# Miniprotein binders against q56419: the designs that were tried, part 75

Target 1, 326 residues: q56419
Amino acid sequence: MEGRTLEEVQEEVFKRHGVLVPKKELEDLAKALEEAGLLLTEKVEARLKEEEEKLKRERPMRLAGLSYPEGEREARAFLEAFRASYPGEGEEARVLLMPHLEPSRVPEVYGAALAALEKTPPPERIYLVGVAHRPLKEKAAALPVPFQTPFGPALPDLPALQALDALLPFELFNTPLAFREEHSLELPLFFLKGRFPEARVLPLLVARRSPELGEALKVVLRDFPGLLVLAVDLSHVGPRFGDTPLTRTLAEEARRRDLGFLERLAEGEPEAALAFLGANPTRIDGVEVVASLLPLLRERKGKVLAHRLDLEAPTLSAVGAGTLVL
Below, E stands for the ipSAE of ESMFold2; O stands for the ipSAE of OpenDDE; V2 stands for 0.75 times the mean of E and O plus 0.25 times the DockQ between their complexes.

## First folded at step 7 (miniprotein)

Design k17
Fold by ESMFold2-Fast, scan of step 7:
Structure k17 (fold): chain B 326 residues (1-326), chain A 104 residues (1-104)
Amino acid sequence: as target 1 above (326 residues)
Amino acid sequence: SPIEEAKRLIEEAIRLAQEGREEEALEKLKEAIKILIENGASPEEVAEIAFRAAMELVRRGAPPELILMLVKEVARAAEEAGASPETVQKIAIEAYDRIREEVG
């Protein structure tokens, strides 16, 4: 409320309650509301600083008991059930693309990722690249702290993270609060930590395409070799995402776009994969990650192990998920 | 000239580092980088300066963490002087590669 609207407020009160409030009383109310707003802002800022300070020491589990079990024993049984949901054998991965949507929606897709990890020699470190669901101060960010899991803490690879930061034209550790609630890292990490309990992690978020991240990672991976994981979902279609209600035809088109994107990545042609999406409009949240990591994806051939379009019937919407090894 | 002043500041930074005055040495190095960037120095020229500073730290037994911090500080100084993100990254990667080749 601005002072310019004081007469309108006075008229509205009179209309609704038959009382004409004196301008001085309305002015006093406006001042009190403004003061209360400032105090509320200060309290919110203090709370955010407190949460940010806690994130300097560790990143706690947020989805334990919801998306996966809290206890280690139950978590291992849960992970084995996902592996069992995929009837095929995996292939060794140097680069793994896997989803980050709710695992129970696409168990066979996560099972395919687990199958690939079974065929992959244990890496010393995992470069886990997710998608930022909250604003970042820069195009990308990392949080250099232990991430808690039911299998114990996933420890950060501090030397590799420092090398990465040194090679970027921005501050890598720029938005700790963005990591407080970030399922694109937490959900894949559950499966990765269960399979590779000794691996250290570089937890990375991409908000917008950052070619400089790909250039820096190319250098860092040479000196700090590890498994590169792209934790991305595919097509987002239907009213929940601002599109028309899903039909069988539109679902088939979404599957075609997802598979066309993945198959071009499997041929080692990430620019062609991006161009394919530009010619065939869709919402794939992995676009910014792939565009950032071009130098790491070029000329690397592989295989699509699984793909599913998960239908959300109440909203006539769907999200695509896939597992790709390179 | 500005370039001759930058060379003088680099020489002063080396002297201060040799005297154990690391913070003052870093400030002189940053000032030299600012002058170089503002006068059109190439990424390779700035990376050479970062490399020389890094080799002096290595000679004094500095751990890898301090060497990486130096590379980042050089990159920040270049950015503050108006270098593009592409130029800043080229400086950092070139310096890192030269240091890696020398130290292993």
Scores: ipSAE 0.802, ipTM 0.924, lowest interface PAE 1.0, mean pLDDT 89

Design k18 (at its last look DockQ between E and O 0.88; V2 from the best seeds 0.00; counts 0 for: pae E 1.52 > 1.5, pTM O .792 < .8)
Fold by ESMFold2, look of step 8:
Structure k18 (fold): chain B 326 residues (1-326), chain A 104 residues (1-104)
Amino acid sequence: as target 1 above (326 residues)
Amino acid sequence: SPIEEAKRLIEEAIRLAQEGREEEALEKLKEAIKILIENGASPEEVAEIAFRAAMELVRRGAPPELILRLIKEVARAAEEAGASPETVQKIAIEAYDRIREEVG
């Protein structure tokens, strides 16, 4: 009823259709709609609560058969094909920036990540930091459960997660439903678990920048050493993202901003990388994660291994992806 | 005075903990922390209280997750008393570091 009285509705129906609907019939209809809406709300709430309880035990694969193979043998062949898509050599990483874009769209960028992992001694644990695509109750969140992969479950590092939670001024274990379809964790995890099958995982999401997360992680990484992974995409340009159709000029600007951002990170200058973006006109996805993790990125020099601005002709849009080792 | 009330609450929390009444002890400790924060206690002073409480738990054989929970609850009490998120985090990190140094 959009704030209208029944009399106003009655008058509009008469004007449009030439029929005066009796007030009682409108009242009966309004009551029935209210009852149906209440019942639907109760059913949806019950279903969401049930899904939330399931996620407190494990996080199942959502993209098997879509973005990567479901079977372990095929999944291993898939990893090898991606490594082969990047002919270069990797570098050892303490921090790895890698994409979460659909792998088949940027195979050499994922291949570069695999090349870096190939040079990296197997870590005891991986701090996997993705971007929340659904709202979180707090600035960041974790889900302390096994994440299923074709290579077996990626087990949570509960002691490290509990220490991290204790050092934050908010509840880390919040918003389980935000993890249900979160590809920014699932897609990188496929590659990470395939290369490091024994590593435990801290699956983390950032919704809004949290300097507190970076300070806490600095302490936790000191006591629980491991590989820090920023699972982020770069520029997002074109009509899918609110721009006019992609032009050569916009694509060149997006590429310049992606590379300038990565290069400044590679120099150990994360504040300069953020300042370079200003208002972030090409919508680099990694900004909130980098802004959260400044204490872990300062003075850490490294190398950009790969970059691609992936052009999508049907939507006249593009998304940037990169691989950076620090 | 507020300081004397906070001391009384801490003494009561210790007695309750020694009697195995952990939840009651925690509530008294949190009340004391709120009084201290409201009356100008530094993050280091609040962290010292958390450290002392944690050492009692260690003496009684408490598992690490209980000690981490204690740190979190002390930090929450400071937040409820009006401490900034930065101060709350400083309390937690300071307490954590002191405990790690003592226990190994």
Scores: ipSAE 0.674, ipTM 0.881, lowest interface PAE 1.5, mean pLDDT 89
Fold by OpenDDE base, look of step 8:
Structure k18 (fold): chain B 326 residues (1-326), chain A 104 residues (1-104)
Amino acid sequence: as target 1 above (326 residues)
Amino acid sequence: SPIEEAKRLIEEAIRLAQEGREEEALEKLKEAIKILIENGASPEEVAEIAFRAAMELVRRGAPPELILRLIKEVARAAEEAGASPETVQKIAIEAYDRIREEVG
C-alpha cells in the first residue's frame, strides 16, 4: 500500500466510486494480496530454481519463432536473406564485432557479419562475448552447457572454458540465470552456428570491465585458438534511454561516436576508442566488453564493414549497430 | 620454515589426490599456498610450488582438468590470503605456463 493508510484508500475508493468499503474488507483484501504476493514470490523462486537446474544441462532457445525461425530449413533461408542484404564482400576475421540487436532492425549489419564469416576459415571454437543485460555475481560469467539453435546445439568447449576459469581471479561459472534470456548471446549465436556448425562455443557475458578476462583469454587463445566475437551494440539514444526524441543533431552525434569508436578499433587502438567516448553520453553498449578485451584488440588492424543507426519509430529512439573485422 | 611446511602440505595433497581424495588434496594445497603468501612468498615461488605439485600429479596420471582445478585453487588461496586480483592472476598464469611448457 505505498505508504497509504487504509483510511486513505477507503476515502479514495469513496471519491472514485461512491462506495464506502468497510475497513475490515480492505484489511482482508490487503491480507489476501499479501498472501498472494508471498505465494507468487515462492512460485517464482521455485520456478527460478527449476530453470537454474535446467541450465546445468542446456540453454534452450528463447527467441526462436520471434527473432529468427525455429526450423532449420527456414533458418537457412533466413541466413541467406540476411547475407543478401549486404551487397559487399567480407574480410577474414580473427576478431569479429557484430551486433546483438533484433536482426530485422539491422539486416545489412548482420549480413556484413555473414560476409566476413564467409571469408573466415572454420574455427575450432568461437569465443562469443556478449553484454550482460542482467546483473552478474562477478564481472564476467560463462555458461558451460549446450546452447540450442535451429542448426542443433552449440556445444561448449569445456577444456578451454576450464582453462579460462583457472586463469581468472574469480569464479567464471557464475549467475547461470543471467544466460537464460540473454539475447546478446542467442542472436549472434544463430548466425555463428549457422555458418560454423562444428565449432565449439565459449559463451561469455561481461557485466563490468574485467581486465583480468582479457589477460586470461590472451593465454587461453594461445593454447585454444579460435574466433573471438564481440556481440555488442553501439549507441542507444532517445526517450527509451533518457534522451529527448531523436533529432538530426542527436543522430549525427550517435553516428559520430559509433563510427569514431569502430574506426579506432579498426586501427588497433582500443584504448583510443574508449578514450574517444569519454563519459559515453550516447551509451555505446560494447564499452565494458572492449575494455575487458584490450589485450586481444591491441595492434589488430581491420575494417568497418557496416554501420547503421536504426530508428525505433514508436519510441523515437535509435540504436547503433556495426560490424567490424580484425 | 614456512616453505618446508608448505612443501609438506603439498606432498600430503599429492598423496590425497592419489587416493582419489581430490577435495581434501585441494584443501591442503590451499593451506600450503596460504602459508606461503602469509610468509611473503613471491608469486613466482607460489607458482613453482604449484608447478611441482602439478607435475607430480601429472606423473601419476592426473587428468588435465585436475591440473586446472589445482591452478584455480592456488588462485583462490592467494585471494583468501589477501593477494590482489592482479597477483592472483599472475600466480595462475605463471603456474599454467610452466605446466604447459612441461607437459605440452
Scores: ipSAE 0.650, ipTM 0.849, lowest interface PAE 0.6, mean pLDDT 89
Fold by ESMFold2-Fast, scan of step 7:
Structure k18 (fold): chain B 326 residues (1-326), chain A 104 residues (1-104)
Amino acid sequence: as target 1 above (326 residues)
Amino acid sequence: SPIEEAKRLIEEAIRLAQEGREEEALEKLKEAIKILIENGASPEEVAEIAFRAAMELVRRGAPPELILRLIKEVARAAEEAGASPETVQKIAIEAYDRIREEVG
């Protein structure tokens, strides 16, 4: 061994590949490296570089055959089944908040999103804002390549992405490897591409509050109008998220917090929505996205179409999901 | 003086752009912007300089992609000279808005 620390390995990978490897994966790898020598670290670096090069051309499906069907006909039937799970009518969306958790867990919430998309004129482009589940070099990132779906590739809106990059105080196309496995973009994109097959996409990830992203997007949307989609989950409760095991009372509190948050957004008061969460502490996946996009959410009234708190029984944990149109 | 040198570099960048020498113009422009930021230039002053350079490129039929690249490179030069992220973004947005207003 060269005597390299775990931190030095993380730094080297970050500098070379723009990715902070997950701590558990890197710790597991480091244990193997201590027994087998440093060759695995070099192989990991080479593999990450190769994957990064592949991501310059396209982003392949990762969840096809798992979260949604691989074939187009089966995918169409799947999408229509989700629409059928929501008994209501949609509302036209200029901004759509929808979940990104496993669709089969909250079919009526995705159905509500599909109902809203049915009432929405086909946009030329979709600004799809998800949550980074892996570290980014910057507070936000985008990947300007086709994203594969069962309905064909979702093509990037290159002019709009370049305009967005020009208006940000950092490189927008950082950390391409963070997009290799990112369900907060892939799962909403499946539904969006199924309903708007001709729309181009700006696939955006937020890791931490980025008010500069909201300021830049406000400018870009004036010249490149489109549908803004916030792909965010709501309350995360229970031991899986480092919290108390779910009880009926805690579930009721989570539902109240989710709905209070969404209802304030529906009144065009995103600062009030964030303040409500501060007064009612919770782990909401979408808070960083909402905080980043304040200029796009102010004074825009709308409606909460659906909300569910999905129970993960084996872990006594739950995740909230909702559909909001603005 | 540094400010006088920056003005000469800007004038040279404009002349190079008028001659169709865009890459050389950009390098002179970036050098000037670093000097100006180091000497306390406002975001509005830097944005004005970027706007003037962009309009010369537009007159020569430059595509939108090149104009956006110009804005990004100017902002990057300001960042390299120590401008805050807020200042960097303000320069970029002001330049973009002014170019958009003029071009339509």
Scores: ipSAE 0.818, ipTM 0.932, lowest interface PAE 0.9, mean pLDDT 89
ESMFold2 (binder alone), look of step 8: mean pLDDT 83; pTM 0.795

Design k19
Fold by ESMFold2-Fast, scan of step 7:
Structure k19 (fold): chain B 326 residues (1-326), chain A 104 residues (1-104)
Amino acid sequence: as target 1 above (326 residues)
Amino acid sequence: SPIEEAKRLIEEAIRLAQEGREEEALEKLKEAIKILIENGASPEEVAEIAFRAAMELVRRGAPPELILRLLKEVARAAEEAGASPETVQKIAIEAYDRIREEVG
């Protein structure tokens, strides 16, 4: 339990999800965990050390069979179905913003990203920047190993990753376990590897704004040109995110903030995009990534291809997703 | 194959959850867990499946109380399938720990 009380767990669940879990359920589960705790804590720690050691060799698929098919043929058909869900044409991207939300929830948005990739010359490498859903030891991290996909392994660009590491004031390869379960990289990578099977990748996670990451990336991109992908979701509203149940007014505010953010990025004005959000009351998770990558986004004009606010009816919550080319 | 049957039940559970039929989805997941335990799946393999199913349900809007119920029902299904108390606790703790790290 790592020092958590039942009251603290219940309060965290309420704050994050807007739902109180019955105290009896938490109490019974916590008691079972505590009664087995000391020996099982040591076994859990040993398992995490083994998993960390395995992550030095490769990053296995975690969402295969759940968010996308395991087999290559089925995965290809799945990817093409997403492209077919978007009726428009794409535009060439040097920078692509795409979601990392469960793809089946926003197929047209992923379809728009695929349309943009069709218009984009195959890059030698992809700088894939996602959002850390687990704590990192530093503001950002990377994992320099092959990432498994149904289309074969996405190979790391080791020279570019080492150049990036050398320019940063912190160790880039600082939290391997954060990559064990990370959908903000795995879900976009499925689509990117399907379209650019020969491209190497730089899998990057941002936990907090890191201006030093953007400055270093600007230098590395000059010597190692490639496609920059920001894998971010937009507004997170409703009880699942510690907010009130979704209303028409809240949904309209979320859409307004999502589109205002994306449109300012499309004008090459990332500082204006951040200023427009202010305190970020609808919890757009892309703010830390955009704030980190300012030097790469300034004066780069483009177009919003798609946007959707996806309703999660059981929780009266919603998540925004969009596709932007720069 | 029992393993292929368990995979089919997991796919059915995901589809039912997508349709808003969470209780039916949970029943299919419990059936899959029983098959896996009866056919020699390790505690780590069962915990991995429970974790992945829980994360899929969270992404589809499942409330935290359904996730806690899922873990309790997975533990119960493992016990009914003949898993030892130590194995049941290992499955529950490992799955809960991973879910807490991801959702936290």
Scores: ipSAE 0.000, ipTM 0.215, lowest interface PAE 11.2, mean pLDDT 82

Design k2
Fold by ESMFold2-Fast, scan of step 7:
Structure k2 (fold): chain B 326 residues (1-326), chain A 104 residues (1-104)
Amino acid sequence: as target 1 above (326 residues)
Amino acid sequence: SPIEEAKRLIEEAIRLAQEGREEEALEKLKEAIKILIENGASPEEVAEIAFRAAMELVRRGAPPELIFRLVKEVARAAEEAGASPETVQKIAIEAYDRIREEVG
């Protein structure tokens, strides 16, 4: 570094604190701060490596006590309250689209998902497809470990995960750290484990459209049948998402966009659903998941059970959420 | 020729597998797959080879996880030899489908 820089720091300290700090002491301080920064970086790297090693054994709860209760009894009451928030009866689901938004923001939407699960025979396994909120090394990833919940651990379906990995042109288990903090899996899993405590799970994240994932899943689901869950939120509108402040008109447009997308999926026309969004530009995180899973969604008719656009007044923003059974 | 070398490696891999030397068999098989892909073998031809290797493992009582590993390793060998992701997946799915049809 420049000697002038240290001399300027020395002069500023004198002016503010009336103390003349010798140049050597400033040089020693600068070196100590640089060394502390390196030590902090080393500590962060060591901590991430330690967390990655822990994720080889299990995925702990991160949102317990924040988004849902920690204790099993309280968690059960919480889940039943969400079911009670939806006045309708469900429909049997072979494929379930549900949100991963904070549950308290859209209780009726989660209630509709619970109603559908009540009408669905208990599956041996759940293919839980969420959206990556952190970069993945590949287009998609999975983590083949138990996921902790207040209802006990959701166990991985290891044979089905290994079959899926074998049929993909990339390593499925490619980014364990992406699962450390991932609400698109943790929040839906809370509800799914509460309803189907014996079901094993394939926890899958999609970061970018992967048609190869859909092709592989079509093969795997034939031999390892189960419930397919798409854990996706719908429209993301407003400044929080790089858009203009929400108005009543923009909110109505977002609602129409969400419903148009879901209704086309309900008709078994996922390409039409994607084309509809292409003609009506939006920020729906479900786009990449639907585009990846086309072979599993075609010609599968169903019903939209619930939809809500949740308003975040302080940021003039909103997120759409819906429940669709196919 | 390279094709004749690949055939010899496949025969050696089968013999090693029959002797219970599975890791050595897999390395010979992967080498053969790379040669075949580099010399224009079709995905169907590579899938047939993976299927035959898998049937030898099934005959010896190998668990499903070892069979899935075999399919994955063959697909990786094809990728390392320059096969596109579409070709890699086609090889894996065709091998898997043939194995499933035979084993049930």
Scores: ipSAE 0.735, ipTM 0.906, lowest interface PAE 1.5, mean pLDDT 89

Design k20
Fold by ESMFold2-Fast, scan of step 7:
Structure k20 (fold): chain B 326 residues (1-326), chain A 104 residues (1-104)
Amino acid sequence: as target 1 above (326 residues)
Amino acid sequence: SPIEEAKRLIEEAIRLAQEGREEEALEKLKEAIKILIENGASPEEVAEIAFRAAMELVRRGAPPELILRLAKEVARAAEEAGASPETVQKIAIEAYDRIREEVG
């Protein structure tokens, strides 16, 4: 249809197929199509409301059997294999930057994160900050429910989440549906829960830079100490991300960009890290997270444990991943 | 005057809190805060009032959840009165810090 009248539709059918369709039949068809569209919309809305209600109780696993094993024994072996992929020793982390892309693509990078967690005393809670891959009603959000893992549910730290909400100029517990399918939280959480099974979690998503989140977290972390985890990927290059096909030169530029960003963070200079990316073309999804958490990253020195640019030959694209301890 | 009305509402909120009427106390406190913000009170002055109300709840053995709810409701009242998000957060942090100093 799209602006065609019934008479125009009748005429087109007659010209192409030699059949004159009665006007009433075309009117009935148009009405049925319109009603079907409304019914599909209502059904979609009802389904979304049902999913949102379920998320008030728990966040189920979405990637079990796909990105990690569903069974606890198999999940434990999987996690230990990732640790074995990194030959180095870790270093104690107060802040950990780790990736959230498919773990099997960068096993040594996740292995480096596991090595750092081995050197880190078990935290009472983990502030897990990921990147929103779906729109949020506010700049940031949290979901205060148990997140299921093969190692059991990661329980929310309700007192710390409530304190955080109280210090924000917006409702923290917004957009529950954004958490239904969010790999930037689920994939790092698999590794964190495997290493710290008793730690409670604050699952946080950043969609746009929120200095208010960083200021609130600075206060909350003082009273509710814990491990801060930035679950972010680095460079995104190639046609899969709207760029030109990957070349050797573009891959080298991406590696240089990733390492320049991480090294500046390791020097306790997050503003310099952001300025470095601003001077270089980039699609690093960690920018909004780092920009939001500036008060927590300034003057904290650390070490880059691993970096990898993972190449996707079929799409001539690549994603950077790194592990940084502060 | 609006300032005298705000003082009256604060005194009423304290009395209601002492009587165990926490929800009514909170409503009077929110009314007072809106009046104060609309009449040019500083974030520090509003935070002082929120702190005093919170301390009365602490003295009565109120759970931490109620105190945090008070802080969020105070922030909402300031926002409804036209305070910027930056001002709302300054009020919340200042009140939180003062409560923390007293409670530990």
Scores: ipSAE 0.444, ipTM 0.773, lowest interface PAE 3.2, mean pLDDT 87

Design k21
Fold by ESMFold2-Fast, scan of step 7:
Structure k21 (fold): chain B 326 residues (1-326), chain A 104 residues (1-104)
Amino acid sequence: as target 1 above (326 residues)
Amino acid sequence: SPIEEAKRLIEEAIRLAQEGREEEALEKLKEAIKILIENGASPEEVAEIAFRAAMELVRRGAPPELILRLVKEVSRAAEEAGASPETVQKIAIEAYDRIREEVG
């Protein structure tokens, strides 16, 4: 009833429509709305439990037919078109930083990632670290199920995931629902599975910095070697992200911030990269991932292969994307 | 003393593991670790105890999943006894490393 008394509601209806609604009918309506609200809440809770149970078996594609083709043949052609968008050669990666932004917005950046994967020996497993876009019960989480792709299911590396869980001071397999709609894993996985169809995957989400995750991953990677992929976007600028409208000057500053961050990572100085951002504030969603993985990034030198600031004119906003090999 | 009781529980856990009674072994081991942490045991001491229990299970053909569960359960027992997250992780990593060095 929005803070109104039944008498006030009755009076307003009479004034607007010339009808006197009996107080009993208004009471019955209010009760029915309250009961309907309770039943709707119960139905929502039941649906969430049902979705969580489904995620114990597999993670279905959500962006097929939207961000990438559903069919295998069309998906293969799509992937090769992205590779063709980057004219350079890749470099071998033990660690790959790539975006999770809509691929069609930054094709040359994804093409650079594909070029790096061409130069990289096929890994037995991929540690795919994305950014949680929904709250997690812990600082990080994983979902140990097959992730569907147009190239077939990306199978979880269960022994490596179980080892990782054993070495963490929290339950790794928390918040399954956070994985239901998570583009920071799904979009990079499309490209990774297309290039390394036999590789198993550890799908990991970081919500807040977890030094414990980095320490555990250092141990697990020793016994279960593989490719480490940081699936992160760079600067988020403009009104869409709570900032002032994008200008040419602000766009150039965002490009400078992104490149300064990436170049420090390429020198094997991840603490310097984080300090640089602290002195030059910008919303880089990969900060929590980099801060969590410090032990894996220190003293690894590499190269920035590509960078682009994607402009969204209708909102006067932009998102940075880059490819870095270490 | 509490330390003597913890030693007794450890001996019982090892015996139960030798008999293939994994759930009872883990229960006794967790009880012992809580006592030890409450009485100032180091992460290295707790990791050594976890290693000894794990080796008995390995000798009986326990799968890697059970050994990893033992590591997790031991570190969680330390957490329940008031150990910091840093200490909990240190116990787990040191126990894991000792087990891997022995079994390859």
Scores: ipSAE 0.727, ipTM 0.911, lowest interface PAE 1.4, mean pLDDT 88

Design k22
Fold by ESMFold2-Fast, scan of step 7:
Structure k22 (fold): chain B 326 residues (1-326), chain A 104 residues (1-104)
Amino acid sequence: as target 1 above (326 residues)
Amino acid sequence: SPIEEAKRLIEEAIRLAQEGREEEALEKLKEAIKILIENGASPEEVAEIAFRAAMELVRRGAPPELILRLVKEVGRAAEEAGASPETVQKIAIEAYDRIREEVG
C-alpha cells in the first residue's frame, strides 16, 4: 500500500465495485481508518505479507458458491446452461473478447463466448488479459501460480511467463496481492477452464496502457502460440459510476459507443476503435487493454457475436458486455 | 578507453562463468553493459553481447530459465545505466531473437 492516494482509492473503488465515491467521503473514511490505527499498521503489514506468501503457492477460488457453483458436476451443468442461452453457432477465435461482469446478468453474452470456444481448436495455452481492480506497482502484472477452479487447477505456463518477463522493461510478477480478489480473471477463467481443461494459462492484469506489453506478447506468441482472451466489460453508465441516472439517451449513447468500438476492432482497426471513443465518456474499461495490445489486434478481422447493455434498475445504472471473435 | 574496459569485463565474465563462478560472471557482465550504455552503445550491440553470454551458458548446459534470467538482468543493468524503457525492451527482444535463431 505504498504511496496510496485518495485518487488511487477512488479509482480502486470504481474499478472493483463500479461506484465513484465522492472525494470528501473517501477522505473522511481514510481519516477514520487511520485514527483507528488500521492504515499501514504493523498488524496490517504482517497480514498482507502473510497473504502474499500464500499466493506464491496457489490462487484460491473467491467467487465459488456466489457467481458459479463450487462442485464440478454443478459447474458443468451451469456452463452448459450458459451455452444454451445463446441461440447462435459461434465462430473460431484466435482472439476472443469476452466480459468479466457477473455471468447471471448477461448469460447470452457468455453463451456467445462459449459458442466461439466450441468452434475453436483446443489451445496449448491461454493468454488471459483482465483489468486490474487494485493498484499495480507497474502498468501490468501476472501471477505465476495455479488458479483453482471447480474443474481443477488452471496451471500457469511458466516458460511463456518467464519469456514474457524477460522481454518487459519492468518486473512482471510485481503485485501478487492484486490477484487475491480479481473477478476479471476468475470469472472468464471459469468458462475457459471448463471448455479447455488441458490448456495452461498466462493470467495477466492491465492497470494502464502498456505498449511494451503488446510488443513483448507479439514476440512470445510467436514461440508460445495460444488463444488470446481480452476479459473486459464495456460501457459503465449511471450513478453507480459517478454519472447521471440512466436515460434513454444515455443508454443509446452507451450502446452506440460499445458497438462502434467492437465493430472497429472486428475490422482489424484497434486505433480507430480507440479514436472513436475519444475521451471514453461512457467508461469502457477495455480501453487500456486494447491500447496495450495494439500489435496483436491490427489487421485481424472478425465478428461481434453478442452485445447487451445490462440494466441495474435499483441504481439506474447499466454495464455493457459483449463477445467479439477475431 | 571505456569500450576497452567493457571488453575486458566481458572477457573476465566469460572466464568466471567457465570456472563455475556464475554470480561473479553476471556482475562483471552487468558492469560492462552499464559502461556501454553510458558511452552510447546501440541496443543491437548490447543485444549481441547478451547473445554471446547466453551461448556460453547454453554450451555449458544451462537450462532455459537461466538464459531468460540473463536477458532480464542485462535489461536491468541497461535501465540502471539510464536507458529508456523502449531501449531496455529493444535490447531484450533483439537478444531473445538472436538466441532463438541459434537454439530454436
Scores: ipSAE 0.636, ipTM 0.878, lowest interface PAE 2.0, mean pLDDT 89

